# Ledger of designs, part 4: VH-VL binders against q9lss7

Target 1, 226 residues: q9lss7
Amino acid sequence: MGNTSDDDKILSYEDVVLRRSDLDILNGPIFLNDRVIEFYLSFLSTVHSSTTISLIPPSIAFWISNCPDTEYLKDFMKPLNLRDKDLLILPVNDNSNVEVAEGGLHWSLLVYYKEANTFVHHDSYMGVNRWSAKQLFKAVSPFVSNGDASYKECTDTPQQKNGYDCGVFLLATARVICEWFSSGGMKNRDELWFANVKETVPDLVNHLREEILALIKKLMSESVSK

## First folded at step 1 (VH-VL)

Design f3 (framework fv_fiztasovimab)
Fold by ESMFold2-Fast, scan of step 1:
Structure f3 (fold): chain C 226 residues (1-226), chain A 121 residues (1-121), chain B 110 residues (1-110)
Amino acid sequence: as target 1 above (226 residues)
Amino acid sequence: QVQLQQWGAGLLKPSETLSLTCAVYGGSFSGYYWSWIRQPPGKGLEWIGEIYHSGSTNYNPSLKSRVTMSVDTSKNQFSLKVSSVTAADTAVYFCARGRLYSGSYYYMDVWGKGTTVTVSS
Amino acid sequence: QSVLTQPPSASGTPGQRVSISCSGSSSNIGSNYVYWYQQLPGTAPKLLIFSNNQRPSGVPDRFSGSKSGTSASLAISGLRSEDEADYYCAAWDDSLSGYVFGTGTKVTVL
């Protein structure tokens, strides 16, 4: 059928190539795709580059969760140096079909915090991704904690009010947690970042699509003027 | 190519529980919302609710107290139960596949053929 | 209580253009995408338009959708006898946290 203008490359940022259709996704009440999720996680990685935070791309998290070969997985995980990281941000997708990497319909967030030796799952549509999150937890845990890490659902995490903002909640929650870690919010280990997420995410999700869209347009402008 | 086949008891008396099942063939059960919609004779469509393959549910507020949905992922099936039925529950019941993905919002792209349910004494 | 309002009927002759309106509120059409379903007599509904104006594979160009504010419209150009059916608009409603359908429009081809 050939390509349309919607497939045109508009921005190359780190390892992510955004297309014109990605702007339409951000501008509308539409489910966020892998590219938009990866782009913003990559942006957060740049902002927090001086920290021990690792933000894993959606495609990498999907592959880790679905790799059947234990030895291949071990060889893949070694260069990621996850044991050197104090905070790990992992996007969760409900797609379990290994033949369709971008076929999932729901996004959520899995976070590992080394000091607490705990994985916390944030799901803005409570219960939907619990199985997928536990599958990813089981796959990652041996490479960060020798398999003795705890798993916890954040039962009071902010909830979406519509059917399409799960990706926005993922990104908003990831951003708040990264900011919490970078600000040295270490004094309240029992509560982790939960208060910050509860206080900030509900307001942030109302503007995050617009902020990301503005960021992309700014980066596009900087690319043509420099 | 994806097909939804539905079945269940079609004739009920008031106060009984309606039970319907929908089976998915020719496509993935995971990654979709599975919905029930009903249509009373000569009237319009009414959304009953949805269930995700994980078992997470969302129901029409007007029906929430009487509706239960469940999934059986091993059989690629999902079911609807409506308790304490009355004549107002007489309708054709449809199962449907709801989906969200890049370039679209929630919509129902595949529908079952419908099951007629009659509540009478 | 909140439903999308459509005219109960619309009619035309073969080759004519017919338009069906769908009126909602800020919590549904005003904030979310609109979908259109066609229901031929005695059959299940079929997705006709998604995301305001997109056509699924197999739906002819004669069918088009549009949205403005809290209202949407379905246009059928080059009306044919096989287009005689009931048509429903639909959208997510933020206040109900659920999917709502329009009251339906019966299209008659004269």
Scores: ipSAE 0.000, ipTM 0.427, lowest interface PAE 16.3, mean pLDDT 83

Design f4 (framework fv_fiztasovimab)
Fold by ESMFold2-Fast, scan of step 1:
Structure f4 (fold): chain C 226 residues (1-226), chain A 121 residues (1-121), chain B 110 residues (1-110)
Amino acid sequence: as target 1 above (226 residues)
Amino acid sequence: QVQLQQWGAGLLKPSETLSLTCAVYGGSFSGYYWSWIRQPPGKGLEWIGEIYHSGSTNYNPSLKSRVTMSVDTSKNQFSLKVSSVTAADTAVYFCARGLRYSSRGYYMDVWGKGTTVTVSS
Amino acid sequence: QSVLTQPPSASGTPGQRVSISCSGSSSNIGSNYVYWYQQLPGTAPKLLIFSNNQRPSGVPDRFSGSKSGTSASLAISGLRSEDEADYYCAAWDDSLSGYVFGTGTKVTVL
């Protein structure tokens, strides 16, 4: 009986609660918000059920890169158990202002792969998030390696042709990398996921919004609770 | 290790202004939200509001018309004022360090020991 | 005004598992992370669980949190006498643009 709004809850999935306005975002040519990014990363975590893959929520990645206290960050990072992870998926946002939650206008992806001891940044808009990605890399690196991890830009990563699909490219690229890892990773090809991303992501982004919408509708129909 | 020291309140009469101060030691003042929480005798916790080191504030809507918070960054201190007090403002007042990393993520990890405020005629 | 609802009390004997529920709405628990605070008699609250299910340094793994929909739960396994305290859940509330606490649960160790 309270306020009826576009933000009414429509689906609870794991730790994510989606709202009516999130469907409008997915249906339109609109930037994806934190909730949609977190939802799909959480879904990928369920699909690629492995104790050595970690898909970090946007709010957690933001906190890691913007934590003002090194000792506090250490305490926050401990329960994430990042040293036991072979693959880390980290969303990057250009918002660095802790006074403005869920801000920023550009999404990109930072990936850590333990076997190569390398962080790779995938930015679908000419590398504009490079500085934000490096900030996150510097904050995370001490907790996954001996401080000797490499940082690399994927300069030929698929590029968006509009001003609003950066989040879709983040999610498509994350999905392809998770699939690559689950299929045996570097041990099968003796190379990182770059070829898979280049081959698969350009087509996937054309229908990923529709796939996520269909997934949400399916999960909503499967939810029966009174 | 970060610690918060608070002082100010004692016995107040109705209509007076409550004034409390909290000082931060052993850690950075910048980059955190500094909060006040109160607890009436035998009751639960009520969030009063927060202030960022820049001076930006956000208050509990139920108290907003009577509450003012301020910061003194040179002393690593923040303060709470509550105007026009009544017996309903009798409580233990706690200062706390708030962390906000998203609209979804907000919590207090370090708390002061509390200051008892009694409002009586 | 909206508050998160908790049972007023819970009890157990040493070694037992106790759980405390916390019920909210779509504007608070339904859309935001849940936190738990422990308040020992005569002391300030202490952060016990953050971001639904994470423990700060120094909090034993006997304490665990979970969240489902508009509800959350705190579990204390291997209950000890020093766990006797008041426990509060908390979350940001979008409709109030502010932080809300639960009504509190007094845990008694028999």
Scores: ipSAE 0.007, ipTM 0.555, lowest interface PAE 9.7, mean pLDDT 85

Design f5 (framework fv_fiztasovimab)
Fold by ESMFold2-Fast, scan of step 1:
Structure f5 (fold): chain C 226 residues (1-226), chain A 120 residues (1-120), chain B 110 residues (1-110)
Amino acid sequence: as target 1 above (226 residues)
Amino acid sequence: QVQLQQWGAGLLKPSETLSLTCAVYGGSFSGYYWSWIRQPPGKGLEWIGEIYHSGSTNYNPSLKSRVTMSVDTSKNQFSLKVSSVTAADTAVYFCARVGYRGSLYYMDVWGKGTTVTVSS
Amino acid sequence: QSVLTQPPSASGTPGQRVSISCSGSSSNIGSNYVYWYQQLPGTAPKLLIFSNNQRPSGVPDRFSGSKSGTSASLAISGLRSEDEADYYCAAWDDSLSGYVFGTGTKVTVL
């Protein structure tokens, strides 16, 4: 670091390149951008790398939802090997303009659990991303369930009351669901993660920004050469 | 398309409770936050608070102790109560729809306003 | 009751450009999007600008917004008599967990 540009690269983690402005976003109560969402999902993917969890980057989920041709979509989906995954974590964004990579205004979470053959939508501002989530569900469903998967809204999912924390709720909910799956000790896996989300997410969102910021600073320190 | 119609008591005495109602026509009530804003004579706008169609509320901290909002989903309407009114509560009260998209927060549809006068 | 600070008045002649400033803090304009509302005499406010510089459908392109740091500006080009109104900036305030409005600017067309 040490440059005056806010566009300066500060950390390369997997396929994500974070910039100095991303730290300012995390330090303040500001809407999370695609890079921060992708970074933390990528981190969770690393933490859960020995599982059958797939966490899809925002850019990939966006493209799947907005793919103009079913033949191109089939060719794209095949190498993702989604049939081999027991849990899919999919970020939902209301951006429908393929020409604008980071044009969305609201984040929510779509989760597919293979054992229940069900997609569950978690929206921290209930109703806002309902149609965007259903579009993504329709696009993904044929590649995981032969078209017979069910879709439901999590009506008891924690709700935000401010205009900027939707991305934080997405990440907190994704983390809790991954931890639920990886625990393996769940008494009844068919009951899903709803109780864990309801219990844990409201507290987690109060400090997740600070936790992610600390994680980024730690990774930056570990990558610095002197 | 979407219209907000508002009504309620226009003339109050000090210590009484202000009660206003806003009804939504021509559009969906569900899935939105609904807000109240007031404007004292010759002064600027003051946000009072918001309510989600489920009943969840968020109030202006300076008014929180006196303000209550409620919703009636069967009638597509929401209401504002302000207790223990004083002359300082004299204002035009507007109801509005909150257009929210992540980091966006704005009032995109407004009622015509209800004049409330507190005589003291 | 801290609010966004605007000049109380601004004026211009038809066809001129007027600019209205809006000053806030790190908890509101510095961290969040800025909005502008137009209030014609005796009417409810109308959304004029959202997301710092975007126009809703039906708002003429002679209205433009900008934001820098903790301050924002509304510019009205090609001023018309029908633009005579009160203009309010607004933003979410993180410290209040609520929406705040500016003090308002009365635009007079001379």
Scores: ipSAE 0.000, ipTM 0.437, lowest interface PAE 14.2, mean pLDDT 83

Design f6 (framework fv_fiztasovimab)
Fold by ESMFold2-Fast, scan of step 1:
Structure f6 (fold): chain C 226 residues (1-226), chain A 121 residues (1-121), chain B 110 residues (1-110)
Amino acid sequence: as target 1 above (226 residues)
Amino acid sequence: QVQLQQWGAGLLKPSETLSLTCAVYGGSFSGYYWSWIRQPPGKGLEWIGEIYHSGSTNYNPSLKSRVTMSVDTSKNQFSLKVSSVTAADTAVYFCARGPRYDFWSGYMDVWGKGTTVTVSS
Amino acid sequence: QSVLTQPPSASGTPGQRVSISCSGSSSNIGSNYVYWYQQLPGTAPKLLIFSNNQRPSGVPDRFSGSKSGTSASLAISGLRSEDEADYYCAAWDDSLSGYVFGTGTKVTVL
């Protein structure tokens, strides 16, 4: 009581350092920040450990989408080895201001599946990020395909009922798609993961904040015991 | 139910700026994209661009250098400006709701009645 | 500018079936949903078909849509005199990052 800082480091997980303020975000009906999004995507990468799945951090997706120089972008993309990936998970944010880190008002999800040579956009708020998702698709497409990749909106993707859960829907949808891929992807090319998302995401978003919070507390306790 | 009312200058000279406004009545302005479409006499439809209530825009690349859209959320209005007009800009201009990319999206379900714009010397 | 190609005209007699084709590419119809609009003379267009083959409330089931590859088709069965209008297909185009309309088809009821 009286000296707890919102900047206190509480957990180091992979390349993400979470702070006490991130727990407050998860406890409340509050827009998820870049750190929470990056943390959970990193956790999913560990759970679905495979050289063929790539879950891109928000900061990297932002840079790719906003890189002003085509040759610099090529040099940046080369070491990511995206051509070796079968499934690519990309967070989309409507922040276009390169001077402002952790900006933006809305999260959504862009997914590339190599076997279908298709990018699918999942937006839990009525197409708000359509332009941002298309820009990221155009920037990434040359590095995973020969410029012939398809782009699709998931027009029946689960929709949020409030102004703050867009990040939760991003994470829930990413998790379901990773689980679909790890189960062997039993859907044909035209069906993809769409039935799994529609069936699972609406219920999952009701508990995902609590589940992530519990996960962070568990990892904190494990770090102390080592 | 939801209705769009549109207005603006109908007669312009070459090099002037076209300015049109569309007002939304009977429904929510938020949560939808709002578009402008034009139709030259005896020709087909051409999509000009779209704007979201936040002010986020997307324009037809062939018109992007001359087109600006804006919103006034306090009045539930959105506007179109086309600079440096020529006779090729003579058309009926429609405002519309959409295209929204969701369960019912990619289409324009509510249209204004159109505003005739003539560019002549 | 229209990017999707339609026949300029189609005709039929009352009660017959008329089909209107719409031809595009991989960047539009091949990757995205197709929409159809009906425009009566002197009026604004009206949404007739969305998401390839769905009808809005109030559109009779005589109107149906289909899509195969980079092409789409609108069928009007039981043709009526009030169906005489211009019909436009439409789709999002990935290469243009914008919405594109077909060249339009004038349906005449003989």
Scores: ipSAE 0.000, ipTM 0.434, lowest interface PAE 15.7, mean pLDDT 84

Design f7 (framework fv_fiztasovimab)
Fold by ESMFold2-Fast, scan of step 1:
Structure f7 (fold): chain C 226 residues (1-226), chain A 121 residues (1-121), chain B 110 residues (1-110)
Amino acid sequence: as target 1 above (226 residues)
Amino acid sequence: QVQLQQWGAGLLKPSETLSLTCAVYGGSFSGYYWSWIRQPPGKGLEWIGEIYHSGSTNYNPSLKSRVTMSVDTSKNQFSLKVSSVTAADTAVYFCARDSGYLRGYYYMDVWGKGTTVTVSS
Amino acid sequence: QSVLTQPPSASGTPGQRVSISCSGSSSNIGSNYVYWYQQLPGTAPKLLIFSNNQRPSGVPDRFSGSKSGTSASLAISGLRSEDEADYYCAAWDDSLSGYVFGTGTKVTVL
């Protein structure tokens, strides 16, 4: 009685269909689900549409990591044209069970920057997703580099203080990195985006749930206008 | 600031059931594991078990036949029951919050003040 | 039952460095993060170190943790009288599917 999520569709945005239960997730201190993560990454993709940034949906990242057939993976990856991208934003989830989509308990972020030929992992709960991030790195690396890409952990990335904000840290960090790339950031190439993430993400995570909720409500009000 | 308040019966006779409750104030109940730890007089800490806000439990194997935990999300409370108590169950009982939610990757960052439980004839 | 072994006591004078060892096995410290708790007399334990070597906000940098193989260590530099307390290491144990504490170390400041 009233304790289950309401699955009524409330907004269709690009390739994402949000449900009323997704608003409850954003209003509460609750793990962000795949739909909310995908929605905001899709929104960032729209904001940065004139750039060579690719933001990969969680479902796509999941299948890349867990595809059992190497030949099928090659066919799947080819049309994504990842070699044409200078920055890849990849959500990482600790769910490895191909029978349970939208599972897992922890979100983190894997970023590939072509100019440095490096994958950087940002984990707001340090070390938890290290294996999952390396699995995704190994699966993606052949399609963006010649097998010589580096992998590193961002050891001083902002850390969460609760059990539910990992997805918020993923989205905040992704947004800051996209903004860094779009602004050039060339004078800080030796440090990549690390200073920007450390300076901006801790404050941003305090407001991002509210910002995303307000964005969804705005888009809902505008969607009736054709 | 998150604060844990705990209460329950402090004096028990052998064979009775221990019942303790812990209430969470000033912060979120959701997204955390909630644990009980005990400390016999002059001895070290012993983990009793944990409960996720959804009601999923995991108990210390040495105690699991006697231990039951439950959660009341509407009141932001979780409870401990230990059946068939003996003098060996005399201890200070602490409730605590695990900031991490992943098995093997969690730590207890907020503790209740403790409840003294004495089992005597 | 505790399955992580600590020395029962350690002592020092103000300003000295004290190190507390914690010995476990492959199923606990060898595979999982180590945590340290400080218990001042008459109080509940307080988280001192998480994830092997991280400090919560408010914990002075004179406290540090480390882990190597199946053992961990807590170091207290610049020992002060207010550091007199019991210290416990802790870790998840895969074979028990449960959280285990160390035997505890009483630190005395002379």
Scores: ipSAE 0.000, ipTM 0.418, lowest interface PAE 16.3, mean pLDDT 84

Design f8 (framework fv_fiztasovimab)
Fold by ESMFold2-Fast, scan of step 1:
Structure f8 (fold): chain C 226 residues (1-226), chain A 121 residues (1-121), chain B 110 residues (1-110)
Amino acid sequence: as target 1 above (226 residues)
Amino acid sequence: QVQLQQWGAGLLKPSETLSLTCAVYGGSFSGYYWSWIRQPPGKGLEWIGEIYHSGSTNYNPSLKSRVTMSVDTSKNQFSLKVSSVTAADTAVYFCARGKYSSSWYRYMDVWGKGTTVTVSS
Amino acid sequence: QSVLTQPPSASGTPGQRVSISCSGSSSNIGSNYVYWYQQLPGTAPKLLIFSNNQRPSGVPDRFSGSKSGTSASLAISGLRSEDEADYYCAAWDDSLSGYVFGTGTKVTVL
């Protein structure tokens, strides 16, 4: 905060530490990085802390999808208590190569809703991440269901008009789904959150970067962290 | 396959400035932290610092007063300068790609082959 | 100064299991992920383990990592002659706002 000599910490929030460079990402027409996505998902987790929603960090979702050892995966998943959650929010990245650090150019969202026993994929760019989402679904499904979970694409999910807002669409869609769940919005099992996403996300993405920037600045002013 | 090529002055006199450059081939320069690490003869690894592709830097506090890093995004290169060198700066210097994850963690997944720097009178 | 402490050496015969400890504090290992690097003689370090217990593509499952409190451990099962190398743990240190390496462990194979 006001340190001009180094890339120092600007905000420590839960398990996330944001740097000055993360504000530049939010100010620009550039892809959101793992830290910005994790920060906002962590913020949503705090807002909905009294619910049975679990929002998985990008690094954890990536590890789950790319873990080569099924016994390591079992040991890792057990303490997460995912079977106690009614809604899981999972970020999807198209990077499947662990040797290429944080590669991939596209973010999308995978959501599991226990009552419907269904994973739904929201992809703001023509379903490009279908393969990556299905791999994550296959890896997570045994730990949240009895092996009978369904997978569905949300075919009419809001679409981005540029090459860099996929992370913004991920976060906007995640927020709307969390709000839907927390408000007791289950009208009909077949309707899910689809109408809310279609109605709210297109407008929200136009100002979400600005909202997140304002949130970070507010938290920085309130922070007493040393 | 991402490769890092490094070069710079190998023999220096005390009080001179060390200057090393690292070039990135076969992968994206943007979105990563780029690091320098050194290893004195027969000793362990010491992290010197890192620079984000935007130019934001973070230096080892023990070296901060003498260290400067810079990036040249048009050439996919980053550089290290260490001023006022002494015999204690004799080491193999490595450049490396620093990956950060969705939290505060950093690790080096791709390394250059190293440049030997000797400081002698 | 070195912040993470490792034993200076460890040895074993082919086929044995070797464990290397790494001791830190609450500001580094206690709060952050641990990483392990392998350095073969005359070469640059290679990432062996990331985020406590994850293996990059191409690293055999004989290598495993773990973390408990302010300490971490690297285990090498089925030790082979080609595993003879120096091994370094590493972590981000919150108090230094920087990356710290362990003192290093030289693994010798018969």
Scores: ipSAE 0.000, ipTM 0.412, lowest interface PAE 16.4, mean pLDDT 83

Design f9 (framework fv_fiztasovimab)
Fold by ESMFold2-Fast, scan of step 1:
Structure f9 (fold): chain C 226 residues (1-226), chain A 121 residues (1-121), chain B 110 residues (1-110)
Amino acid sequence: as target 1 above (226 residues)
Amino acid sequence: QVQLQQWGAGLLKPSETLSLTCAVYGGSFSGYYWSWIRQPPGKGLEWIGEIYHSGSTNYNPSLKSRVTMSVDTSKNQFSLKVSSVTAADTAVYFCARGTYYDSSGYYMDVWGKGTTVTVSS
Amino acid sequence: QSVLTQPPSASGTPGQRVSISCSGSSSNIGSNYVYWYQQLPGTAPKLLIFSNNQRPSGVPDRFSGSKSGTSASLAISGLRSEDEADYYCAAWDDSLSGYVFGTGTKVTVL
């Protein structure tokens, strides 16, 4: 009905401005929006700031995937210095309509690991985003490899049991992979982080909404002097 | 083992809406992409688009403005609608199961028998 | 509009080898896997080759596929009368974000 207090700014963190309505999304059985996903990826970036991990915001991943001109894409990608990164975390959304920037019904995760020269797609809903992930892979690949990077699906990645937790699975999987990398990375070339994801993500998704809510409230209390 | 049974109106007038349905028997509907392909008389194959069992769609850009696909997971069915038909839409329409060997490839491994659609005045 | 180019026809006698070319561009064959479909007269197409050169269960080894650059080829060795059919190559096209078929080749067994 027009309650303007739901759009009040509640927290400014890096390049993300969270609104009160974003707390309602986290409190409910509701599809995560771009802002919540961007916020938590930005937080993980801060936690892993001393590493060669790059976590790409949803809006940037969408633009890369739908860029209208190859020259514009090259100019845009150059300052991101992606070739200096050993791990890329890329959110995928099934929105293919450039006229509806924040559309789409499903989130998934695309990860590039330089040491294996491989992109891996994690989709918590049986491959719904295969085409969107492949599109993003092809757009990003020339800026991290010479076009010889491999692409693979993690076919046994943890699966959601409802219609709204895909974003939570994206964030949980991204967190586990970042922690895996920061803990020394590859133990087995054939398995990469897959065992860690399968062991940790199913439990993590049960409380990640509550954990992110608690984090936002803590950060809000710490910003009282601003 | 898996069978696709298709049906719909075979004769249409220009400007009408084409409506076809495909039902899946003998296998899982969930976890697959479901596609429509057409073939005008004496011509080659044209991919119309695909739909995942969740309802997510991807359409041929040349047809996107006129095409709508939908799923009915309770009946293991998916449907095709093409609006504002013309004589150019006269074709045999096939439903098919879209699948991947791996994440890099896409192919149709199970096909319906086809439905002949004629658009004439 | 977006089609891969094939010769309209090819012919041979029983036992011969027949090859069908498929020409595309960097946005389709050059970047993606190639697939081949066989369509017997009056029937639906059947998957014959997937991922450039792999055969589905039940497809004889006398059918083989290959890919080089922006072109692909289907070879039929030991041609038989039951091979008389239309053959289509296919690939994903990155510029269209869609699946494209070749123009088709009618194979006649004399």
Scores: ipSAE 0.000, ipTM 0.447, lowest interface PAE 15.4, mean pLDDT 84

